# VH-VL binders against Chaperone protein TorD (torD), part 25

Target 1, 216 residues: Chaperone protein TorD (torD), of Ferrimonas balearica (e1svr5)
Amino acid sequence: MDEQEIREEVALAERRATLYWWFASMLCRELDSDQLNTLCSESGRVLLDALAEEPSLAPGCQKLRRALAGVQVLATPQLELAADYATAFLGDHLGSAPPYASVYVEPGGMMFQHPHQQMVQWLQQWQLAVSFDGNEPADHFAIMLDLMGNLVLKGVDSPEAQSAQSALLAEMLPPMRRWVTQCQRQPGFYAALAELLLAFVSLDQTLIEGEFSLAQ
Short names: E, the ipSAE of ESMFold2; O, the ipSAE of OpenDDE; V2, 0.75 times the mean of E and O plus 0.25 times the DockQ between their complexes.

## First folded at step 21 (VH-VL)

Design r5 (from q6, 25 letters changed; framework fv_pabinafusp; at its last look DockQ between E and O 0.84; V2 from the best seeds 0.00; counts 0 for: pae E 6.1 > 2)
Fold by ESMFold2, look of step 21:
Structure r5 (fold): chain C 216 residues (1-216), chain A 119 residues (1-119), chain B 112 residues (1-112)
Amino acid sequence: as target 1 above (216 residues)
Amino acid sequence: EVQLVQSGAEVKKPGESLKISCKGSGYTFTDYDLGWVRQMPGKGLEWMGIISPYSGRTYYSEKFKVQVTISADKSISTAYLQWSSLKASDTAMYYCARDRGYGPHFDYWGQGTLVTVSS
Amino acid sequence: DIVMTQTPLSLSVTPGQPASISCRSSQSLLYRDGKTYLHWYLQKPGQSPQLLIYKVSNRFSGVPDRFSGSGSGTDFTLKISRVEAEDVGVYYCMQATHYPFTFGQGTKVEIK
């Protein structure tokens, strides 16, 4: 029983959960002025620099910085990001990329399908409330990311929560890859955010799989 | 340019197997679903089933579920409709059609494959 | 299965005159996401079906504005404001709100 190893495990879990929750907050709705100001501040710079230390995350970080710089020279940067959000996620055309897992893995691409039902069950099992409007499908990627952050912290003390992390990643990554690809048809801040998010979740999956393989 | 090109017409006898194909081009194959629609001679359209090539998941109309197999090979951008044992009542035109993957509707259709099954 | 009933099954139209086709479903086509997956297709003689209208009222790319769709719940209409010779063929409504997807029986449109 090594106290330093326990503290390191908790610290790693806290860092992972913080990133999952940060991405969830960035994705759940368009950035408001305060979030934009924070992201453009020194604290946002430090965060993106830290993420970019991982080679697989650096391209997404660079694209995100370029997109931010591009909107900051415009008259109404927050309004430009709101328009980008709407174009990327809220449209009803081939270039729009609705951020719901059902859309990308179920034939027909309808909302409220198996991934939604699975998320409702998981949220109930882990006693977590849905933080969106009550009509929002539970398989919105922001909700899946929020659940993942909670499972990461619970996993410190729960083998069941550790196993649930792998199950959630397996459910989330296949539709997310299609979603991110579709986001690139509408280049901009949110397409860059989606690319960075996929790289982060993919990296986290390989780290968890490495841990699982070692435990075998 | 989005295209769905189906395999050519087939003339078969009852009891024979058959696999017809639908090759997609001009788009990323795994970004869209593929459905199959039957049209019997002089009749309307019947939805048979759909596949998501990305996930491998399928849904069938119950009428066709035990009669045909829908599959896809994403490495060659091709979907298939397959019978293990044809019946004379399978004589029809068979269309493949692309679904955009959100808001299910068939935006592009193949040219059709006429299958004739006679004793 | 959801039954889709089209009326009329056949119509002859003088060129330049309007045409209207009704489609009624045996159950509401409103999905819980607030959208209605009711679509219209045209099959010209000897051709594959082509998409005209998706989700009740949205014209597909390249479809002339003389085609319009409307309706809600169980009752839907396709209108052609001025029928032209190229509009002949069989028109189908299709619902995709419920598996299995189902088509109406078709409406044959001919020019007098």
Scores: ipSAE 0.134, ipTM 0.655, lowest interface PAE 6.1, mean pLDDT 88
Fold by OpenDDE, look of step 21:
Structure r5 (fold): chain C 216 residues (1-216), chain A 119 residues (1-119), chain B 112 residues (1-112)
Amino acid sequence: as target 1 above (216 residues)
Amino acid sequence: EVQLVQSGAEVKKPGESLKISCKGSGYTFTDYDLGWVRQMPGKGLEWMGIISPYSGRTYYSEKFKVQVTISADKSISTAYLQWSSLKASDTAMYYCARDRGYGPHFDYWGQGTLVTVSS
Amino acid sequence: DIVMTQTPLSLSVTPGQPASISCRSSQSLLYRDGKTYLHWYLQKPGQSPQLLIYKVSNRFSGVPDRFSGSGSGTDFTLKISRVEAEDVGVYYCMQATHYPFTFGQGTKVEIK
């Protein structure tokens, strides 16, 4: 590769990683006031507009924008989003959707199952310390997304990291699809976010697979 | 309405193979897991195993792990329990039950399939 | 495997009187997520089992409020405040905290 191609590859990796971390940051906990303000700011709008330029992401972006607009007209947007987060991901209701991979791929829907164990291994392998509560499963989607972001950057000059991206996606996407379906049972900001996330990760998988296909 | 409909009673001889079915309806089949429970004549309930129709992953009780196979065909919303070689001791009522998920509990049960194995 | 022990194994109750069934597990049923997956089922004569209580104390839909569940750790109790004729059957506790899931022996409840 020439210098220009290398720069483009690095730039793409940085953009991908940034998006993974962006999603991770929004899923690890309810949005705080600063995050909400940023998301609703010009910079946030610009980001969503940029994402919407991708046809596969456009519908998700539109839904997210609509959801945000709906929240902003409320008297207490922050509290409403916090409530939505709690209901969507922390609640014990029929429509709740805990953001843990194990819940959606392991019989019984228990936490701390095979996906958790796999994530623990991967995090150790790649020497990544995730700043989550020690009692949190490692297969929280936010953690998985965080790992992915790191792998994307490492993958610029590491075939091993590229392979790891593929492996992680294979572990992440199936439960995420089911998770998103469950999230859709309760419309709102986080349901929209989940949908956009799935679209993004799916798109990214296509890109990764394409690269591997060319390399093989 | 959520329903689990199991296949009819079976009368078999030792050594024969058998596959019984449990069809779910009234809900999205892949959103819930399905378990199998054995009840020998006059005895209590025994958990055999559970399957995720979504992932195809299964867990078995050690007692039944080699004895039976649990499978599912999500295209027809059906779970299966099968034996390669029946024994007289397999005579029992077999129930399928839907697992509510994230808190494994069986919220709906099939009507049961009576399997009789005798010479 | 987790052993679930129910007591008593049989109970004869006068209609209108309370009933209590104990279920003890050989190990704690508190899972890492902070929840306890202990459930109660009733199998009425000639019928399939039906869910009564899930996660120790939650009544399943349609279950009368005369049924209640309690307990923690290894000791659990199902109570019927006023036994009715329709409550006749075999009650089972089941733990789903540890694989393999396991049932108690069952408690046969009859009316005097």
Scores: ipSAE 0.754, ipTM 0.876, lowest interface PAE 0.8, mean pLDDT 93
ESMFold2 (binder alone), look of step 21: mean pLDDT 92; pTM 0.945

Design r6 (from q6 with heavy chain R100E; framework fv_ixekizumab; at its last look DockQ between E and O 0.66; V2 from the best seeds 0.00; counts 0 for: pae E 6.4 > 2)
Fold by OpenDDE, look of step 21:
Structure r6 (fold): chain C 216 residues (1-216), chain A 119 residues (1-119), chain B 112 residues (1-112)
Amino acid sequence: as target 1 above (216 residues)
Amino acid sequence: QVQLVQSGAEVKKPGSSVKVSCKASGYTFTDYDIHWVRQAPGQGLEWMGIISPYSGRTYYNQRFKGRVTITADESTSTAYMELSSLRSEDTAVYYCARDEGYGPHFDYWGQGTLVTVSS
Amino acid sequence: DIVMTQTPLSLSVTPGQPASISCRSSQSLLYRDGKTYLHWYLQKPGQSPQLLIYKVSNRFSGVPDRFSGSGSGTDFTLKISRVEAEDVGVYYCMQATHYPFTFGQGTKLEIK
C-alpha cells in the first residue's frame, strides 16, 4: 500500500472504532445529562447525519432522531431516559432486554454462560480491562463493543486482530439480533439505539468479511 | 393466545423409540425455549431437557444417558422429543413447556402425551 | 443434582383456612446474577401443571393474591392465605438455577 492508502485505512479504522466506543458508551450505563446534551447538540446531529448517508443505517438513524425528539419535549428528559434504561436493560419485568449475549443464545436465558466465558478469554488474550470485573458478565454488549473498537484499531497492522474481529462479531451478532428484537417490544430511545447498533455491526461485518475474502 | 398442542398417546415396545411433537402457536416460536418434562403414573415431575429454537442448542438431563433428543422445526413451529431404547420405566405423561425467557420458568404447558411402554 | 425436598407431602385443609408448603434445596439457589430461580407449580387433578409463582415470590398472571411465595438460599415457602376448593391439586417447587432442573416430590392438597 502507498502512503495514501495507509492513511485511508487508518482513518477508516479510527472511524469504526470511534463508533463502536460511541455505542458502548451509551449502553454501559444510562445516559447522563452531558451525554444527552451532546446527542442533541449540533455535533450529535452531524454525527447522525453522517451515519445516515449509509443507506443501511439511514432507517436506524431516522428512528433514533425521532426518539430523541420525543425525549426532548419531555419535562425531565434525562430522568425519563434513565428510567427507560432501567426498565429496558435492568428491569426484571416481562419484556425487559438485559444486554448480555448469554441471555439470547444459551438455552434458559441465563447470564454468565458461554459468551461470558469467551469474552473473559478474549479480554485476557488481548490484555484489555474493558470495564470488567469478575463479578459482572463480560458479555455485556457494551464490553463486547468496547473490545471490538480496540480490535479494530489493532487490526490496522495485525492480522491476528483482524481475525479476532471476525470471531467477536460471530459471537456478538446472533445474540444482538435477538436482543434487538426484544428491545423493540418497548419502543423508545434505547430500542432505536439498539436497532441502529445492529445495523452498524451488521454493516461492519460485511466490510470485515469482504476484507477477508480478498485476503484469502 | 399461547398454546402448546402435543401429539397423541403412544404405545411402544421395550427397546423401541418414541417421538412426541409439540406444536406452538400464539407467539413467535423462536423467541422462547421449549422444555420437556415427564411424569410417571402417580409420580412427580422430571425435567428432561431444553431447546432453544433460535439457536438449536440443547441441554439434556444426563440421567437419560443420551437417550433423549430434542429438536425444533421453525417452519412448523414444532418441537420434538425423541426417547430411544424405551423401558417400562419410561411409561409416563410427557409434557412440553414454554420457557418464559430470562430466568428459566415454564409459563405454558402442553396437554401432555401418554407414552406406554409394554411388552 | 440439586435435591428439592417438600414438606408436607400431603395436606388436608378446611376451606377458608391457610396452608403452607415448604421447599428446601440441597444447595443455595442464588445465581450469580443475584436472582433465585425457584418456582412453584400447581397440577390440578387431570390437568397439566401450571405456573403459580416464579422467582420465589412473583405471582404469574391470573394467580390469585391469596398465593404468596417467600424464601431465600435453600428454604422456600408457598403460602395460601385462604384455601379454596379450586386450589386442590399437587404443588411442586422447582429449581432452575442449575442444570438439571429438579422438582420437589410434590405436595398434595386436599379439602377437608
Scores: ipSAE 0.751, ipTM 0.877, lowest interface PAE 0.8, mean pLDDT 93
Fold by ESMFold2, look of step 21:
Structure r6 (fold): chain C 216 residues (1-216), chain A 119 residues (1-119), chain B 112 residues (1-112)
Amino acid sequence: as target 1 above (216 residues)
Amino acid sequence: QVQLVQSGAEVKKPGSSVKVSCKASGYTFTDYDIHWVRQAPGQGLEWMGIISPYSGRTYYNQRFKGRVTITADESTSTAYMELSSLRSEDTAVYYCARDEGYGPHFDYWGQGTLVTVSS
Amino acid sequence: DIVMTQTPLSLSVTPGQPASISCRSSQSLLYRDGKTYLHWYLQKPGQSPQLLIYKVSNRFSGVPDRFSGSGSGTDFTLKISRVEAEDVGVYYCMQATHYPFTFGQGTKLEIK
């Protein structure tokens, strides 16, 4: 195979993995000061501008930028984001949307069901360390995204890892669609992030399933 | 605006079956689970089972496992409950109910369907 | 199966006075996620049941603030701070922590 073609495949995989890990880091807990500062910097603007070049991602990027701007004009932006995170994901009232796959595909919406069990098996198979105390759900979308990033990189030289990407997307996308719909009941920064995330993962699924050519 | 509309009352003989429909409107059908609950005349509520229309997965109360079948048709936004081998004890009002899929609680209920099992 | 026991089974209340309904489960309703799936419904005469309180203490949209729920573990209470004529009907608690989901026997509230 041509060395330039190999470099292009590795570069694409690195960009995909970086995006999966970026979303995972944004979702796994409320943003800390460093993450917020980075997102508000020119680097963050360049990232969102680059994502918006894809037509299917542009609406989500705009919504996220608007939500971020709305938080930044407040007296304590990080505290406002922490409150938004809690309202979106941690509340036990009708309007919250827990970011766990089991909630959205299992009858009754209980955690620690089949998607959790499947993720435990995958994390073991791919030798990924997650601090797990037996009561922590492994099917948190951030953990699924982190696994996906690892599979993307491994996929450049592992047909098994490439096939695993499709399997993980099949588990993640259906519950994620329901989750994103529920997030919109409490609009804010994290609802916008969830919407953009769904658009990104959906786009990546179509690219994996379809033919892709880099014109030279 | 959320509405669950059930099929009309049925009179059935012992040993036959009944299929009750529950048509949903005012929301995205596959985003919410549907439960079936029955109430014998003058009695309390009894949970029969649940379907997640998105995944097609079901759970049944073991009391009815062999006789109850719950299905959903996404194209018509309609859930169905079929109860077979009917007995006089199955005379009840049958309700469908929606939940949000994260900690099951029934936020909207159908109007109920009376099923009478009599000779 | 989890047995849900309501007391009293019947309650006669003068309008404007408070009312309290107890619900006890045969096992803890605390789930692995730290939440308790205990809900309250009201069935008014001739109507389908309607949701009042979900997950112990959360009031459903449109439910008057005179209704409140409390409790933990196996013991739960629904309170009405000031009973009105429209509150008549049968109140049910329900657990959804364990399959199969189960209801209490119901508490009939009447105006004296």
Scores: ipSAE 0.112, ipTM 0.669, lowest interface PAE 6.4, mean pLDDT 87
ESMFold2 (binder alone), look of step 21: mean pLDDT 93; pTM 0.954

## First folded at step 22 (VH-VL; framework fv_ixekizumab)

Design s1 (from q6 with heavy chain T30D S52T; at its last look DockQ between E and O 0.73; V2 from the best seeds 0.00; counts 0 for: pae E 3.3 > 2)
Fold by OpenDDE, look of step 22:
Structure s1 (fold): chain C 216 residues (1-216), chain A 119 residues (1-119), chain B 112 residues (1-112)
Amino acid sequence: as target 1 above (216 residues)
Amino acid sequence: QVQLVQSGAEVKKPGSSVKVSCKASGYTFDDYDIHWVRQAPGQGLEWMGIITPYSGRTYYNQRFKGRVTITADESTSTAYMELSSLRSEDTAVYYCARDRGYGPHFDYWGQGTLVTVSS
Amino acid sequence: DIVMTQTPLSLSVTPGQPASISCRSSQSLLYRDGKTYLHWYLQKPGQSPQLLIYKVSNRFSGVPDRFSGSGSGTDFTLKISRVEAEDVGVYYCMQATHYPFTFGQGTKLEIK
């Protein structure tokens, strides 16, 4: 590869990683006021506009825009979103959607199953254990997305990291699809976010497989 | 409405096998696990195993020592439980039940299938 | 396997009076996610079991508020504040914290 090709590859990797971390940051905990303000700011709008240029992401972006507009007219938008987060991801009612891979691929819907064990191994292998504490299952989607972002950057000059991306996607996508379906049962910001995330990860998978369209 | 409809009663000889079906309706079949539970006459309930239709993954009660096979057909929204090497003590009503998920609990049950094992 | 022990095994109650059923597990049913997977089922005469309480204290949809569940660790209780004729049947506790899932012996409730 020449210098220009290397720069382009690095730029693409940085873009991909940034998006993974963006999604991870919004799923790991309730949004604080600063995060919400940033999301609703010009920078947030620019980001969504850029994503919307990709046809497969456009519907998700539009849905997220509408959800955000609905949140902004509320008297206490940050608190309302925090409540929505708790209801959607921490609740124990029929519409709850715990963001853990084990819940959707292992019999019984139990946490701390094979996907958790796999993630613990991967995090150790890639020296990212500091990002994980034993209190939260390692197969939380935010943790998986964080790992993916790191692997994307490492993958620029590591075939091993590239292979690891494929393995992680194979572990992440099936439970994420089922999780998103569950999220869709409760309309709102986090349902929209989950849908956009799935669209992005699906698109990224095609990129890894050689069908790239996001690098523009 | 959610329904689990099981196949009819069976009479089997010792050493043979039985396969009970459980047809699900009123919901997306792949979204919920299916359990099998049996009840001998006048006795309590015994958990046999679970299947996740989406992946086909199963767990079995080891008390059955590999005699139980649970399968699922997504195209027909039907779960199956096959019990081999039948014994007289396998005479029971067999139930399928839907797992609500996120902590296994059975919110809907089939009507039960009587399997009688006799010489 | 986790052994579930119910007491009493039989209960005869006058309509309108309260009833209480105990369920004890041979080991803690607290899972590492912080939840306790102990459930209660009712099997009415000639019928399939039906869910009453899930995760110790949550009433299933359609279950009257006269039913309540409580407990933690290894000791659990199902209470009926005012027993009605339709409450006749066999009550089972079930643990789903560990494979294999196991049931109590059942408690038969009859009306005096």
Scores: ipSAE 0.700, ipTM 0.869, lowest interface PAE 0.8, mean pLDDT 93
Fold by ESMFold2, look of step 22:
Order: structure tokens, then sequence, then C-alpha cells
Structure s1 (fold): chain C 216 residues (1-216), chain A 119 residues (1-119), chain B 112 residues (1-112)
């Protein structure tokens, strides 16, 4: 492969990893004031405009912009987002949507079982530390997204890391689809973020499958 | 509202198999797990296993030593339990039960299906 | 397998009087997530079981507030503050913290 193709492959991987890590940072905790200010700045608008160029991402981007506008006119926007986070993710009833894969795919929704154990195994295999509150089950979607970003970068020169991306997507997408559907029962900023995230991960999966199809 | 309707009573010979159906209505089938529980005549309740219809994942009570198979069909909103190599001690009422979610517990139960194993 | 032991196995109660049913497990039912998956069911004569109390103390929808659950670790109690004729049946505790899920032997409640 010539130098230009390698450079383009690395650039694409860096863009994909950056987006996975951005979503992980947006989801792992409620936004702090710095993150909110950045998202509301020109750089945040440029990011959402760029994402919206892709038709499958545009609806989620528009919902996210509307939710941001709605909280920005309130006296304490960061506190309003914190309340939205709690309502969306911290409940224990059918109207809330805890962002853990186990809730949606593990029998009984039991934590610390297969989805968690698989993530612990992958984090060890790829020598990654958990930076998201060490007491949480490892199958939190933010942790899965962080791992995916790392696998994307490692995949440029590791066939094992490239194939691991497909394995992680197979574990992440089915519970994420149910999670996003559940989030719509409590609309707001985080429900919009979840919808955009699913659209992004789904698009990335189809692009990865297209790459493998050309190779087949 | 939520309803689980099971197939009718069956009489089986030892060594054969039985497949009991559980048709769900009043909710989104793939959003909830289904358990199977049996009750021998005059006895208590015995948990047999669980399926998560959305993922197809199952856990079985190993007391049945691989004789139990639980499946689900989203298109018909129906769960199935098949018990093979039947013995006379398998004579029982078999219940399906819906897991309420967010931790395993049964909020709605089917009417029960009597399976009688006799020669 | 976790053994669930209920006491008493049989109760005869005058209407309006309280009743108490004990359930103990052979191991702690506290799960790693900080929750305790101990539940209570009632099977009325000729009926399927029905959920009364889940996760120790939470009443299921439509269950009268005369029913309450308590306990922790290995020892749990279902209380009925004033027994009514409709409360007749067999009460089961169940644990779902450890596979396989297991039930107590049942406590038959009768009106005297």
Amino acid sequence: as target 1 above (216 residues)
Amino acid sequence: QVQLVQSGAEVKKPGSSVKVSCKASGYTFDDYDIHWVRQAPGQGLEWMGIITPYSGRTYYNQRFKGRVTITADESTSTAYMELSSLRSEDTAVYYCARDRGYGPHFDYWGQGTLVTVSS
Amino acid sequence: DIVMTQTPLSLSVTPGQPASISCRSSQSLLYRDGKTYLHWYLQKPGQSPQLLIYKVSNRFSGVPDRFSGSGSGTDFTLKISRVEAEDVGVYYCMQATHYPFTFGQGTKLEIK
C-alpha cells in the first residue's frame, strides 16, 4: 500500500476514534460546565453540522440542537442537563433507560454477568484501564465506546484489533438499539444524544461491513 | 392488559418429549424475559429456566440435565418450553411467567399447563 | 443450590388479626449491585401464583398496603397487618440472586 493510502487509512481511523471517544465523554457522566460551553460554542456547531451532512445522522443532530436550545434559555442549563441525565439513566423502572448492555440482553437484566465479564476480558486483553468510576459494571456503553475508539486506532496495523471491532459491535449494537428505543419514553437532551449515537455506530458498522465485502 | 396464554393439557408416555407454548399479549414481547416454572401435584414451585427473547440468551436449571430447551418466536409473541426424556416425576403443571425487568422477578403468570406422564 | 426455608408451613388466622411468615436462605441474597432479589408470591386456591412483594419490601401494583416485606442478608419476613378472607392461599418466597432460582416450601394460610 503506498504512502498516501496509509496516510488516508490512519486519518480515517483517527476520525472514527475521535467520534467514539467524544460520545463516550458525553455519556459517561452528566456534562460539566466546560463540556456544555464547548458544545454550545462555534466548534460544537461545526461538529454537529459536519455530522448532519450524513443523512442518517441528521435527525439525531437536529434533535440534539433543539434540546440544547431548550436548556440554554433556562436559568441553570447545566443543572437542567444533570436532571435530564438522572431522569433518563438513573431510574429503575420501564420509563428510564440505564446505559448498560446487561439491562437489555442479559437474562433478568443482571449486572456483572456475561456482558460485564466479556468487557473485563477485552479491557485486560487490550491493556486498557477503566477511567469511568472503577465501581461501575464494565458494560456501560461509555466504556464500550472508549474501547471501540482504542480498537479503531490499533486496527490500522493489527488484524486482531480490526476483527475485534466487529466482535465489540456485535455485543454493543443489539442492547444499544433497545436502550435508544427506551430513551424515547423520556425525551430530552440525553435521549437525543442516544439516538445520534446509535445512528453513528450503525453507520460505522455498515462501513466496516462494506470494507469486508470488498475484500470478500 | 398483559396476558400469557398457554397450550392445553397433555398426556405423554415416558421417554417422549413435550413442548408447551406460552402466547404473550398486551406488551412488546421482546422487551421482557420469560421464565418457566413447574409445580408437581401437591408440591411447591420449581424454576426451570429463562429466555431473553430479544437476545435469545437462556439459562437453565441444571437439575434437568439438558432435558429442557426454551425458545421464543417474536413474530408470534410466543415462548416455548420443551422437556425431553420424560419420566413419571415430570408430571406437573408447567407455568410461563414474565420477568418484570430491572432484576429478575415474575409479575404475570400463564394459566398453567398440566403435563401427565404415564404409561 | 440456595435452600429457602419458610416458617411456619401452615397458619390458621382469625380475620382481622396479623400474620407473619419467615423465610431464610442458606446464603446471603445481597447481590454485587447492592440489591437483594428476594420476592414473595401468593397462590390462591385454583389459581396461578401472583407477585406480592419484590426486592424485599416493594409492593407490586395493586397489592394492598396491609402486606409488607422486610429483612436482609439471609432472613426475611412477610407481614399481613390485618388478614382478610381473600388472603387465603399458599405464600412462597423466592430468591433470584443466585442461579438456579429457588422457592421456599410454601406457607399455607387459612382462615380460622
Scores: ipSAE 0.415, ipTM 0.764, lowest interface PAE 3.3, mean pLDDT 89
ESMFold2 (binder alone), look of step 22: mean pLDDT 93; pTM 0.951

